# Ledger of designs, part 23: VHH binders against q07589

Target 1, 356 residues: q07589
Amino acid sequence: MSRILVIGAGGVGVITALSLWLKKESDVSLVVRSDYDRVLKHGYTIESCDYGRLEGWRPHHIYSSVEDAASAADNQGYNYIVVTTKNIIDGPVNSRVSNIIRPVLEKNKELHGPQLTTHILLVQNGIDIEKEIWAEFPREQYRYTVLSGIQLIGSTKIGSGHISQVGQDHLSCGAFDPQDAAAIQAANDFVRMYSNEGQNFVEFDPRVRYSRWKKLLYNAAINTSTALVGLDVPRCLEFGVNKKSTEIEVFHPAMREIIAIAASEGIIIEEEFITMFTEITRKKVFKPSMCVDCEKGQLMELEVILGNPIRIAKRNGVATPTLSILYNLLVLVQAKLKERKGLLKFDEKTATLVDE
Below, E stands for the ipSAE of ESMFold2; O stands for the ipSAE of OpenDDE; V2 stands for 0.75 times the mean of E and O plus 0.25 times the DockQ between their complexes.

## First folded at step 15 (VHH)

Design e2 (framework vhh_7b18_3; at its last look DockQ between E and O 0.02; V2 from the best seeds 0.00; counts 0 for: pae E 10.7 > 2, placed apart)
Fold by OpenDDE, look of step 15:
Structure e2 (fold): chain B 356 residues (1-356), chain A 120 residues (1-120)
Amino acid sequence: as target 1 above (356 residues)
Amino acid sequence: QVQLVETGGGLVQPGGSLRLSCAASGFTFSRYYMGWARQVPGKGLEWVSGISSGGSTYYQDSVKGRFTISRDNAKSTVYLQMNSLKPEDTAVYYCAREYYWGDSWTFDYWGQGTQVTVSS
């Protein structure tokens, strides 16, 4: 039986753990930070469109930290690490994915050495998010694969130990390295272990890079712009000049730039997705996740959604005038959030950042 | 207020068939597991069948292959098709909303029940 550690106990993480648990093919551990005491004592209250109502639910194991989870691994270690936290590269150092998974990866190495391959599933937004792990953990010293998880789900933590899922779970899982046979197999195995027929939707993704670029059409254009202005998508569209300028001057150009960047890598994203992503929320009063984060004073996944694509564009000679403006304005918004959180200090007397 | 109303029970001969219906109201039907339970006088409530919000079905071993549970979310209705009925299937059948509590699935609401009698 596979031992799976889920890191991140938000709406996505809890439902992920629940899905695995319900399938009954895995030993499921969940790291619960802020709600640990509540969950330990009372379990989760879950209202799920996929799984119905659950009261007092717990996975097989809950831990207050990744370190505790690592220490509790005993002699078996973990086969899978599922990361569902937001990928915020410019956030606190401890929030970096490499630092988050390090305790478990080290423990696995200690326990089993080269006999255990740890499969790291990143259920996160953005592109090039695997590179951090590859850079921090040399393959000569560590045995692991990195898997991509792209999840479409409407799930939110609405209180301590309380989850509401109103949108069906759709997960696509594949290998970041398309030539890594072990990763491919691990992804397929995860699909099997995650699949609850008639409840969730999960599939193997043979084109992870393609899928990541495709999703960036929405995230890089609509999620970012809505975050910047603090509006739901329908308002963004309707409030535009002649009800057209937002679509024509912001959304479409941004999406086309993503398509161009992908093309520079030999990945062809169909133009039809521009229309699809524009229309998908045209009549739905909905604020995308990045917008919600910003409004709640939470840091955004800015670097993995805009920063990395723009860096690729620059390297490959692709012009990104729209994305660049969005990025540079949102960098300021992100900085504002950081300042409020005490992550940046600005000296008004000197009008300069305080050097740490 | 949550309300479940069962219909379709009756007297049938061994080997016969019945179709039970349950009309649900007072909650978002499509977001809940629904199920059927039965009770014989003097005995406890016995789970018979369940269906997930997404349509996944599960059955007690004694009714597998004979009973089929289904749902219509648009009508907020759950059904139980009972074929090849046996005398031991005689009971009051209850429609129930299912939920998970701690370590097991249970019911938080159920209807008034409908009598099913299988007799020659």
Scores: ipSAE 0.024, ipTM 0.411, lowest interface PAE 3.7, mean pLDDT 92
Fold by ESMFold2, look of step 15:
Structure e2 (fold): chain B 356 residues (1-356), chain A 120 residues (1-120)
Amino acid sequence: as target 1 above (356 residues)
Amino acid sequence: QVQLVETGGGLVQPGGSLRLSCAASGFTFSRYYMGWARQVPGKGLEWVSGISSGGSTYYQDSVKGRFTISRDNAKSTVYLQMNSLKPEDTAVYYCAREYYWGDSWTFDYWGQGTQVTVSS
């Protein structure tokens, strides 16, 4: 049986563990931080549109930390590490993905050396999220693959040990490196282990880079803009000057810049997606995820959604005037969130930051 | 191999009705959001309507109250009932597969289209 460690016990992570557990083809471990004692004693309460109501549910193993999961006495290592946390590159050092997964990679290496390939599945938004992993874990010293997971689920933690899933469990899984046969096989194996026919949908994604760049049209233009102003998409469109300025001066130019950046990386995204993304979202009265994160006082996935494409643009000589303004304003919003969380301190006597 | 095949287009007088059908194959239809878009000559591609996997419906303002999208998951078919048709509804209508990606929506597969012409 494959041994799978799911990291992150939010709405996505818990349902990921549940789906794997229901299939009965894997040994499922979940890292549960703040809710650990509650879940240990009472299990999860889950209200799921796909899986029904569950009371007192736990996966095969729960741990209060990744370190504890890696140190478990009968641990034979993990075949898969499934990261469902938000990817906040500019967040606390211990919240960076490379640091989160390091104890497991080190333990796998200690136990098995080159005989076990660790499959790291990033169920996170953004582009270039795999590159931190490649930079921090040299191929000479570690044997692993990096997989892309795009979860199309609407699942939220609504209280300690309580999960509400109202959007269908739909996972798209593929290899970041399309030349890596081991990664492709691991992604297909995960699709098999995650599939619960009649209850969820999971598919192999053969074009991960294209899929992530295409999604970035929406995320880099709309997710960011709504977060900046605290409005849903229809309000952003209707409140614009002449009911047009948001789409003409913000959404469309930002999307054109993303298309140009993707093209500089050899990925062609059809320009008609610009108008289509605007039109299909025009009547969807709900706040996008980055806007919701801001309202909850949580850090945004700013760097993987906007910072990374801008860095690619600078390297490739692509102009990004619209994305750069959005990015720089959102950096201020992120700093405000960090200050509220105690992760950034401003010394009001000197009017300067205290470096962290 | 994802396939979407539209039928039901044709010529109709202003004020008339048409019902478009889209037969889907090659994917788990009941899990996907579906939609309709149209290509008006000289005006480009325009989203018309969408329906979630759970049956929630969405419409462009210009068709609200006149068009009704529906789906039959057992038959893997999505429909667009078009009533009170106007000359400006003349277009090639495309069935499209959408997906909900958190707060992101897109069309990843399209049919070949069916012509709707509203003229006296």
Scores: ipSAE 0.000, ipTM 0.314, lowest interface PAE 10.7, mean pLDDT 87
ESMFold2 (binder alone), look of step 15: mean pLDDT 84; pTM 0.842

Design e3 (framework vhh_8fcz_2; at its last look DockQ between E and O 0.06; V2 from the best seeds 0.00; counts 0 for: pae E 8.8 > 2, placed apart)
Fold by ESMFold2, look of step 15:
Structure e3 (fold): chain B 356 residues (1-356), chain A 121 residues (1-121)
Amino acid sequence: as target 1 above (356 residues)
Amino acid sequence: QVQLVESGGGLVQPGGSLRLSCAASGFTFSRYYMNWVRQPPGKGLEWVSGISSSGGSTYYADSVEGRFTIIRDNDKKMVYLQMTSLKTEDTAVYYCAREYYWGSEYTFDYEGQGTQVTVSS
């Protein structure tokens, strides 16, 4: 049976662990931080549209840290590491994915050497998120694959040990490298282990780079703009000059820039998605996740959504006037959030940042 | 074509009761979460209540919890909102909404005309 470590105990991570646990084909471990003592004593309370009401639920194992989970592996190790945390590469160094997963990779290597291939599933937004892993863990020293997870789910932590899932669980899982047979097999195996027929929808994604670039049309244009101004999508559209300027001068130009960047990387995204993403959201009431994060005082996934595409554009000679303005303004919003959290200090006497 | 047809609105006094209905067609109703959203006069849309595809889980905004009950009938492709202890603040056009997921986000998909609820003393 595969041994799976889920990292991140927000609404997504807990439902991920629950789905794996319900299938009964894997040994499920979950890293729980702030809620650890409550979950240890009382378990989770879960109200799930897919899986029903559960009281006192726990996966097979819970740990208060990744380091503890790695130590508890004894001579077994983990077949899969599922990362459901936000990818804040400009945040605290402990939030970098390479640092999060390192204790498990080192333990697997110690126990099994090349005989255990560790499958790292990144359930995170953005582009080029796999590159840090490849750079930090040379293939000569580590045996692993990197998998992409795109999860469509409405699941929220509504209190300590309390999860509310109102949106049906939909997971697309695939290999970042479409020519890596081991990664493709691991992604298909994960689809099988995650699938609960009649309760969720799980599929293999044969074109993960295309899927992630297409999702960036929404994320880099709409998710970012709503976060910058603190408005839902209909308000962004209706408040524009003549009720048109937001889509014509902000959303559409930003999306065209993403399409151009993707094309410079050999990924062709159809232009009709520009109007599709706008029209499908025009009258729908919601605030996208980045807007919600900003309102909650949480750091944004700014670099993987905007920073990385802009860096690709710079290398490939693609102009990004709209994306660059959005990015530089959101860098200021992110710095404001960091300052409020004590992660950035400004010395008002010298009018300079404090290097600490 | 997806169709959602709301009905059952009307004029009621504070403290009164009303039951809204929504008839759904043009999609596999039993596979979708359904919601009620409302638009008060001069304000934007706000979420009111949601119900899982099976009907096993129900969810409510804090402002209506304990007063409103959402119900569905998958055989008849209907969703209902039973409202009690109505307040003047509940005055709004009420829309039935299909829950739609996109990317790592979700949103409500509504296309009906809505049904007017007016609570006045």
Scores: ipSAE 0.012, ipTM 0.195, lowest interface PAE 8.8, mean pLDDT 87
Fold by OpenDDE, look of step 15:
Structure e3 (fold): chain B 356 residues (1-356), chain A 121 residues (1-121)
Amino acid sequence: as target 1 above (356 residues)
Amino acid sequence: QVQLVESGGGLVQPGGSLRLSCAASGFTFSRYYMNWVRQPPGKGLEWVSGISSSGGSTYYADSVEGRFTIIRDNDKKMVYLQMTSLKTEDTAVYYCAREYYWGSEYTFDYEGQGTQVTVSS
C-alpha cells in the first residue's frame, strides 16, 4: 500500500486527502498547520458535492508540520508527496516547495536510501515549477520523480476544520519529464489510487508541458489582469473602451504571447483557444483565483504564472510586451502585499527598501 | 477518453430551425457544464450557449438570446441546441465543449469534429 503525504490543508488539500482516503488504496497523511488542534480533536466537517457531508473525518494520519510527518515513529517513508499549497517562489523562504518537501526527502533517504523513489506531485499552477526541485535535489543523491497535477476544484476552507466543496474535483496528472518511465508509471498509479468513480474525475496527462502552456493562456492573461484591476471578468470586458479594448489590447495579446513562447519550445497551442477562453467567461460574473487572492491580501502565484514564462521568452528571443507590463505591475502589487504582511520593509525616511 | 460527437447540422433557409445534438462519453457527464461554441468562416471561436450540470441554469450569447435553447439529458449524456429564427450570420461549424467552471478557475475541452450549419437563401 502506498503511503501518501498531502501537504496543504486548504480546501483543495483536504478534498485531495479525502479522495485518496475514500479509495482505500493508500495510507493517507495530511499536514495540518493552523487547524491542527481542532482537527485533532474534532476532525473535519466537510460539505462536498462529490462525497456528501462528512462529520469528524480524519485521514489515516495528521501532522502539525512536515517535519513531524517526516519524524513520525512509525514512518516507513512516503511513496508520494502531494503538494497542494500555492507555488509562491517569491514568498517566505519556508514556503518554497523545495524547502517544504526537504524533510520528507531526507527522511526517505535515511530510511531506505536508493530503494525508495519518492514521487512528488505538484498540484500547482504555472510552468517550470519542477525545475526548483531538480535544482535543489541532485538525482545522484536523491531518488525521486516529479509529477504534474492540474486540479480544478471548487473547494474552500470556510472555518477551522470546515471545508465546503461546491465544484467537482477534476485532476489531470502526468510526468514533467515525458521520458521518465518511473514518473509516468507513478502518475498512472496515482490516477488509479485517486479515482472515485462517479464522484471525482481524474486522468493521466501525456502532455504535461502542453497542458500547462494551454492553461497559461487563461492564467497569464485573464487571471493576472483581473487581479491587477480587482474586477470580475465580465466587468473587465464591458468596462473596456467600446467594450473591446480589454479583449483586443490586453487578453488576446497576452494569450498570443503565451502561444509564441510555447511555440519557441516546439509546443503548438491552437489559436482557437484565445477566443474560446475569452468568450466562455464573457457572461459569467466571477473573480479568478489570483484576483481573489489579491483581494484577500494573500500573495499571488505570480512568478510561476508570469515570471517563468517571461524568463523562457527572454531566453528564446520571444517578445512579450503585454505580459511584461502585466508582470511588472503585478510585481508591485505583490510587493505591496508583502509589505502589509511584514515580508518587506520600506524606510520612508530614506525612501529605500530595508535590506534584510 | 473524453469524446464529444456533434450532429444535426445542415443547410437551412433564413428563419428556419435546426436542432443540434452532442453525444458525450468518457467522463461523468452530469457533473460538468456543457457549452456550444461555433466557428464562423474566417473567424475565431465564438461562445454560443452554456448549461449547468443539472440543467437548471442556461446561458446565451447576446447574438442568439431568444432564438436558441440549450438543453441536456444527463441520463443519455446528451446536450442539445435548438436553433430557431436562424440568420445567415449563424453559419458556422458548431462544437460541443465541456467546461470546468468553479468560480475561480476553469478550462474547456472540445474534441469533436463539429457539425456544419449553413444558413442561406
Scores: ipSAE 0.035, ipTM 0.456, lowest interface PAE 2.6, mean pLDDT 91
ESMFold2 (binder alone), look of step 15: mean pLDDT 85; pTM 0.862

Design e4 (framework vhh_8fcz_2; at its last look DockQ between E and O 0.07; V2 from the best seeds 0.00; counts 0 for: pae E 11.2 > 2, grease 24.7 > 24.2, placed apart)
Fold by OpenDDE, look of step 15:
Structure e4 (fold): chain B 356 residues (1-356), chain A 121 residues (1-121)
Amino acid sequence: as target 1 above (356 residues)
Amino acid sequence: QVQLVESGGGLVQPGGSLRLSCAASRFTFSRYYMNWVRQPPGKGLEWVSGISSSGGSTYYADSVEGRFTIIRDNDKKMVYLQMTSLKTEDTAVYYCARDYYWGDSYTFDYEGQGTQVTVSS
C-alpha cells in the first residue's frame, strides 16, 4: 500500500486527502498546521458535492508539521508527497517547495536509501516549478520523481476544520519529464489511487508542459491583471475604454505573449484559447485567486505565473512587453504585501531597503 | 475526457425558432454549471447562456435575453437552448460548454464540434 503525505490543508488539500482516503488504496497522511488542534480533536467537517457531508473525518494520520510527519515513530517512509500549498518562490524561505519536502526526502533516504523512490506531486500553478526541486536535490543523492498536478476544483476552507466543496474535483496528473518512465508510471498509479468513479475526475496528462502553458494564458493575463487592479473580471471588461480596451490591450496581448513563449519551446498553443479564456468569466462576478490573495494580504504566486515565463522569454528572445509590465507592477504589489508582513524593511530616512 | 455533443442547428429565417441540444458524458453532469457559447463568422467566442447545476438559475447575454431559454435535464444529462425570434446576428457555431473551477477561478471548456445555426432570409 502506498503511503501518501499531503502537504497543505486548505480546501484543495483536504479534498485531495479525502479522495485518496476514500479510494482505500493508500495510507494517507495530512499535514495540518493552523487547524491541527481542532482537527485532531474533532476532525473535519466537509460538505462536498463529490462525497456528501462528512463529520469528524480524519485521514489515517494527521501531523502538525512536515517535520513531524517525517519523524513519526512508525514511519516507513512515504511513496508520494502531494504538495497543494501555493508556490511562492519569493516568499518566506520555509514556503519554498524544496524546503517543504526536504524533511521527508531526507527521512526516506535515511530509512530506505536507493530502494525508495519518492514521487513528488506538485499540485500547483505556474511553469518550471519542478526545476527548483531538480536543482536542490541531486539525483545522485536522492531518488525521486516530480509529477505535475493540475487540479480544477471548487473547494474552500470556510472555517477551522471546515471545508466546503461546491465544484467537482478534476485532476490531471503527469510527469514533468516526459522521458522519465518512473515518473510516468507513478503518475498513472496516482491516477488510479485517486480515482473515485462517479465522484471525482482524474486523468493522466501526457503533455504536462503544454497543459501548464495553456493554463498560463488565463493566469498570466487575467488572474494577474485583476490582482493588480483589484477588480472582478466583468468589471475589468466593462470598465475598459469602450468596454474593449482591457480585452484588446491587456488580456489578448498577454495571452499572445504566453503563446509566443510556448512556441519558442516548440509547444503550440491554439489561438482559440485566447477567445475562450476571454469569455470564461465575462458574466461571472468574482475575483480570481491572485486578486483575492492580494486583498487578503496574502502573497501571490507571482514568480511561477509571470516570473518564470518571462525568464524563459528572455532566454529564448521572445518579446513580452505586456507581461513585463504586469510583472514589474505586481512585483511592487508583492513587495508591499511583504512589507506589511514584515518580510521587507524599508528605511524611510534613507529611502532604501534595509539590507538583512 | 469530458464529452459534449451538440445538435439541433440548421437554417432558419429571421424570426424563426430553433432548439439546440447538448448531450454530456464522462463527468458528473448534475454538479456542473452548463453554458452555451457561440462563434460567429470571423469573430471570437461569445457567451450566450448559462444554467446552474440544479437548473434553478439561468443566465443570458444581453443580446439574447428574452429570446433564448436554457434548460437542463440532469437525469438525461442534457442541456437545451430554445432560441426564438432569431436574428441574422445569431448566425454562429454554437457550443455546449461545461463550467468548472480552476482551483481559484471559474472557467469553461467545450469538447464538441458545435452545431451550425444560420439565420438568413
Scores: ipSAE 0.026, ipTM 0.407, lowest interface PAE 4.3, mean pLDDT 92
Fold by ESMFold2, look of step 15:
Structure e4 (fold): chain B 356 residues (1-356), chain A 121 residues (1-121)
Amino acid sequence: as target 1 above (356 residues)
Amino acid sequence: QVQLVESGGGLVQPGGSLRLSCAASRFTFSRYYMNWVRQPPGKGLEWVSGISSSGGSTYYADSVEGRFTIIRDNDKKMVYLQMTSLKTEDTAVYYCARDYYWGDSYTFDYEGQGTQVTVSS
């Protein structure tokens, strides 16, 4: 039976743990930080369009930190590490994915040496998110695979220990390295362990790079623009000059730039997705996730969604006038959020950032 | 289009109580979770409280837990927020909202004008 550690107890992470727990094929652990005491005492209350109402639910194990999960006295290590946290590479050092997962990788290595391959499933937005893992954990020294999870679930934490899921649990899982047979097998095994027939939809993704570049059309153009202005998509479209300028001058040009960057990396994205992503949200009054994060005062996944594509564009000689303006303005919004959280200090007497 | 009409706001002293009402129409009310969200002066929207479609589960932001109670009446298509032990920090325009979802986003669908709650001595 596979031992699975889910890191991140937001709406996605809790439903991930629930789906695995319901399948009864894995030993499921969840890292629960701020809600730990409440969940320990009372369990989760879950209202799920897929899984029904649960009260007092918890997975097989809960821990208040990744360090505790790695150190547990009866812990045999973990076959899978499922990371559902937001990937904020310009955030605090302890929130960097490599630092979050390091205690588990070190413990697996201590307990098993080369006998256990650790499968790291990144259920996070963006591109090049696997590069940090490869850079920090050389494959000569660590035995692991890196898997991609694209989640389309509508699930959120609406209170301490309370989860509301109103959108179907839909996961696409694949290997970042399509030549890594162990990763491909691990992704297919995870699909099997996650699948609850008749309740969710989970599939193997044979084209992880394509899938992530395609989703980036939405994330890099719409998610970012709404975050910048604090508006839902219909308002962005209706408030534009002649009700057209947002679509024609912002969304579509940004998406075309992403298509060009993907093409420079050998990934062909169909142009029909430009209009598809615009039209599916045109009449739906809601704020995309990055806009919501910004309004809650939380740091955005800015670098993996927009910074990384722009860096690829610069390397490959692809022009990104629209994306670059969006990125540079959002860097200022991110700095404002960091200042409010005490992660940046501006000295108004000298008009400079305080180093250190 | 969704119709939500908030009422019951007003001026109250710290420590006081107030009950907000929300009349819902033009959607299948009993299928949706309902919420209260608020907008303090000069700040963004923040979630306050939520209630499941059946009313069997209630949820509260940490800042209001123990002081506010959310209630729904599916027959009358109504949501209420009973507020007690009010603080100046509770001053805001209060909106009722239904849950709304698209893609990897989750947020609140609110169309009402809201109701002003002012807590001052």
Scores: ipSAE 0.000, ipTM 0.159, lowest interface PAE 11.2, mean pLDDT 86
ESMFold2 (binder alone), look of step 15: mean pLDDT 83; pTM 0.847

## First folded at step 17 (VHH; framework vhh_7b18_3)

Design f1 (at its last look DockQ between E and O 0.01; V2 from the best seeds 0.00; counts 0 for: pae E 24.3 > 2, placed apart)
Fold by ESMFold2, look of step 17:
Structure f1 (fold): chain B 356 residues (1-356), chain A 120 residues (1-120)
Amino acid sequence: as target 1 above (356 residues)
Amino acid sequence: QVQLVETGGGLVQPGGSLRLSCAASGFTFSRYYMGWARQVPGKGLEWVSGISSGGKTYYQDSVKGRFTISRDNAKSTVYLQMNSLKPEDTAVYYCAKGYWKGDSWTFDYWGQGTQVTVSS
């Protein structure tokens, strides 16, 4: 396991590259977009609760695009592709994960044919995020595995080339297909290459689908609700009718619907997690990531968090009245964000969308 | 194997212009970073400009705004347009094939070089 390409240079991606670089067991490349020129000339400034303060730091290689990274790999290709971008299925077509990784997958195939299995690690929220990859890259034409990364880090880009990490680097890594021995081995190898004893926490996840559905209780109920109203969790709870309605009429019903959808897919989530996710956030004056994304004017991971489970529910005949209201209102919030970014246009004279 | 052949050097007055060309062969040109480096008398080799396989350009601060790198993938050729030349630009200029290695430009093949002299 020698060559690793990290795609995405936000707070998560930069710390991912740093952790791999510090271990000294891999050749670390990072794709940097808007900050590329700054980082090329000056490196990163990183203030990390785990790794200390770094000045002028770079991984072994940086590139301004995935295409450049693929072509400039000294004709060697990459063993791992680590995707740390937000998964915005309803965003620009160039932001789809299959399109992002295609140049590297094609280059690996050209260089190595079936001799190199490409390990694609998705460090992204949501469920069914691996299915686009399986559909787009048939196994008879490509040699790859798909790995899951659940990152619990608190790391933020606070300026051009400046990263602030205040929450511990904590990664859970496993195989989306529990029957794929190569994927299981690749996930364990990644855990080893990522582990910096005494500085971070990284573990193998033997039950990726269960872990992602469990985390979806928080994401689909709390992350979404706070994003819709622009409030932290304590405010959402205290402002409710009789200080109860948000919890009883929004969070808990949404979580029960997720449990029912997971059960229709053969995944049993314990009901205790409904109260657990509410209680661990009740007193934390902290805006969840989707709420923060909205406030920054960035698109939300709406489809992988709400859209995908609702589509599963419709296919399996599971009722989702609470999730559906949240989803349809957040579709409007997402459209507002898209309009501000120029990704859709409304013709005020006709009161219609400009079809594109 | 890899060949890089530079042309276009010469003597020019301060404020003048030159255009360097580099013809490449022996590799899939469109897939590699290409660049220019120079050897200033009495100093080591320093990078000047680079261009990615996708066409993104990079410049040392001392030449930014005065030099322009470009490539023509159909002709397997890299160019360096050098404007507003100064005496300190006097050097042997080398075309190079390489890549970015995380903390530096790495060039693995070099041409023979072409002399650029800026003198009144």
Scores: ipSAE 0.000, ipTM 0.097, lowest interface PAE 24.3, mean pLDDT 87
Fold by OpenDDE, look of step 17:
Structure f1 (fold): chain B 356 residues (1-356), chain A 120 residues (1-120)
Amino acid sequence: as target 1 above (356 residues)
Amino acid sequence: QVQLVETGGGLVQPGGSLRLSCAASGFTFSRYYMGWARQVPGKGLEWVSGISSGGKTYYQDSVKGRFTISRDNAKSTVYLQMNSLKPEDTAVYYCAKGYWKGDSWTFDYWGQGTQVTVSS
């Protein structure tokens, strides 16, 4: 039986853990940082469109930290690490994915050496998110694969130990390295272990890079712009000049730039997705994730959604006038959030950033 | 079998021009993204330019405005017009059928390469 550690106990993480648990093919551990005491005592209340209402639910194991999860190993390492936390490269150092997973990788290495391959599933937004892990963990010293998880789900933590899922879970899982046989197999195995027929949708993704670029049409254009202005998508559209300017001058140009960047890598994203992403959101009164984060005073996944694409564009000579403006303005918004959190210090006497 | 044969390389002075050609065979040329990469001895392959099956062109920032990629599907040939050449453009240039590995640009097929030397 595979031992799976889920890191991130938000709406996505809890439902992920629940899905694995319900399938009964995995030993499921969940790291619960902020709500640990409550969950330990009372379990989760889950209102799920996929699984119904659950009271007092717990996975097989709950831990307050990744370190605790790593130390609790009963001479068996974890086969999978599922990361559902936000990927914030410019956030606190301890929040980087490489640092988050390090305790478990080290423990697995200690226990089993080269006999255990750890499969790291990143259920995160953005592109080039795997590079951090490859850079930090030399393959000569560590045995691991990196898997991509792209999840479409409506799930939110609405209180301590309380999860509401109003949108069905759709997960696509594949290998970041399409030539890594072990990763491919691991992704397929995960799909099997995750699939609850009739409740969630999960599929193997043979084109991870393609899928991530495709999703960036939405994230890089709509998620970012809504975050900047603090509006839901319908208001963004209706408040535009003649109710057209937002779509024509912001969303579509941004999406086309993403398509151009992908194309520079030989990845062809169909133009139809521009229309698709615009239309599916036109009448849905909701704020995208980055917008919600910003409003809650939380750091956004800015670098993995805009920063990395723009860097690729620059390298490949692709013009991104729309994305660049969005990015540079949101960098300031992100900095404002950092300052409020004490992560950034500005000296008003000298009008300069305080160097750490 | 896939074959790519480059021609057109040589020695040129800074500011000069060269035109590289790549004759492709062994696959449906018109359906594939084609590109040029270059390699300096001791260094890895560097993507230079690409052209989609539909004819959209892409360039590395360092060569933008100086290099032009084109293709003739009837001849199964891809071209690289290199103008305003600089010493830093010195490398072995490879025609390639490109793909994304997942973390970096790479190629499943490439030619034997043609040497381009830019020197005064």
Scores: ipSAE 0.000, ipTM 0.208, lowest interface PAE 16.6, mean pLDDT 92
ESMFold2 (binder alone), look of step 17: mean pLDDT 83; pTM 0.834

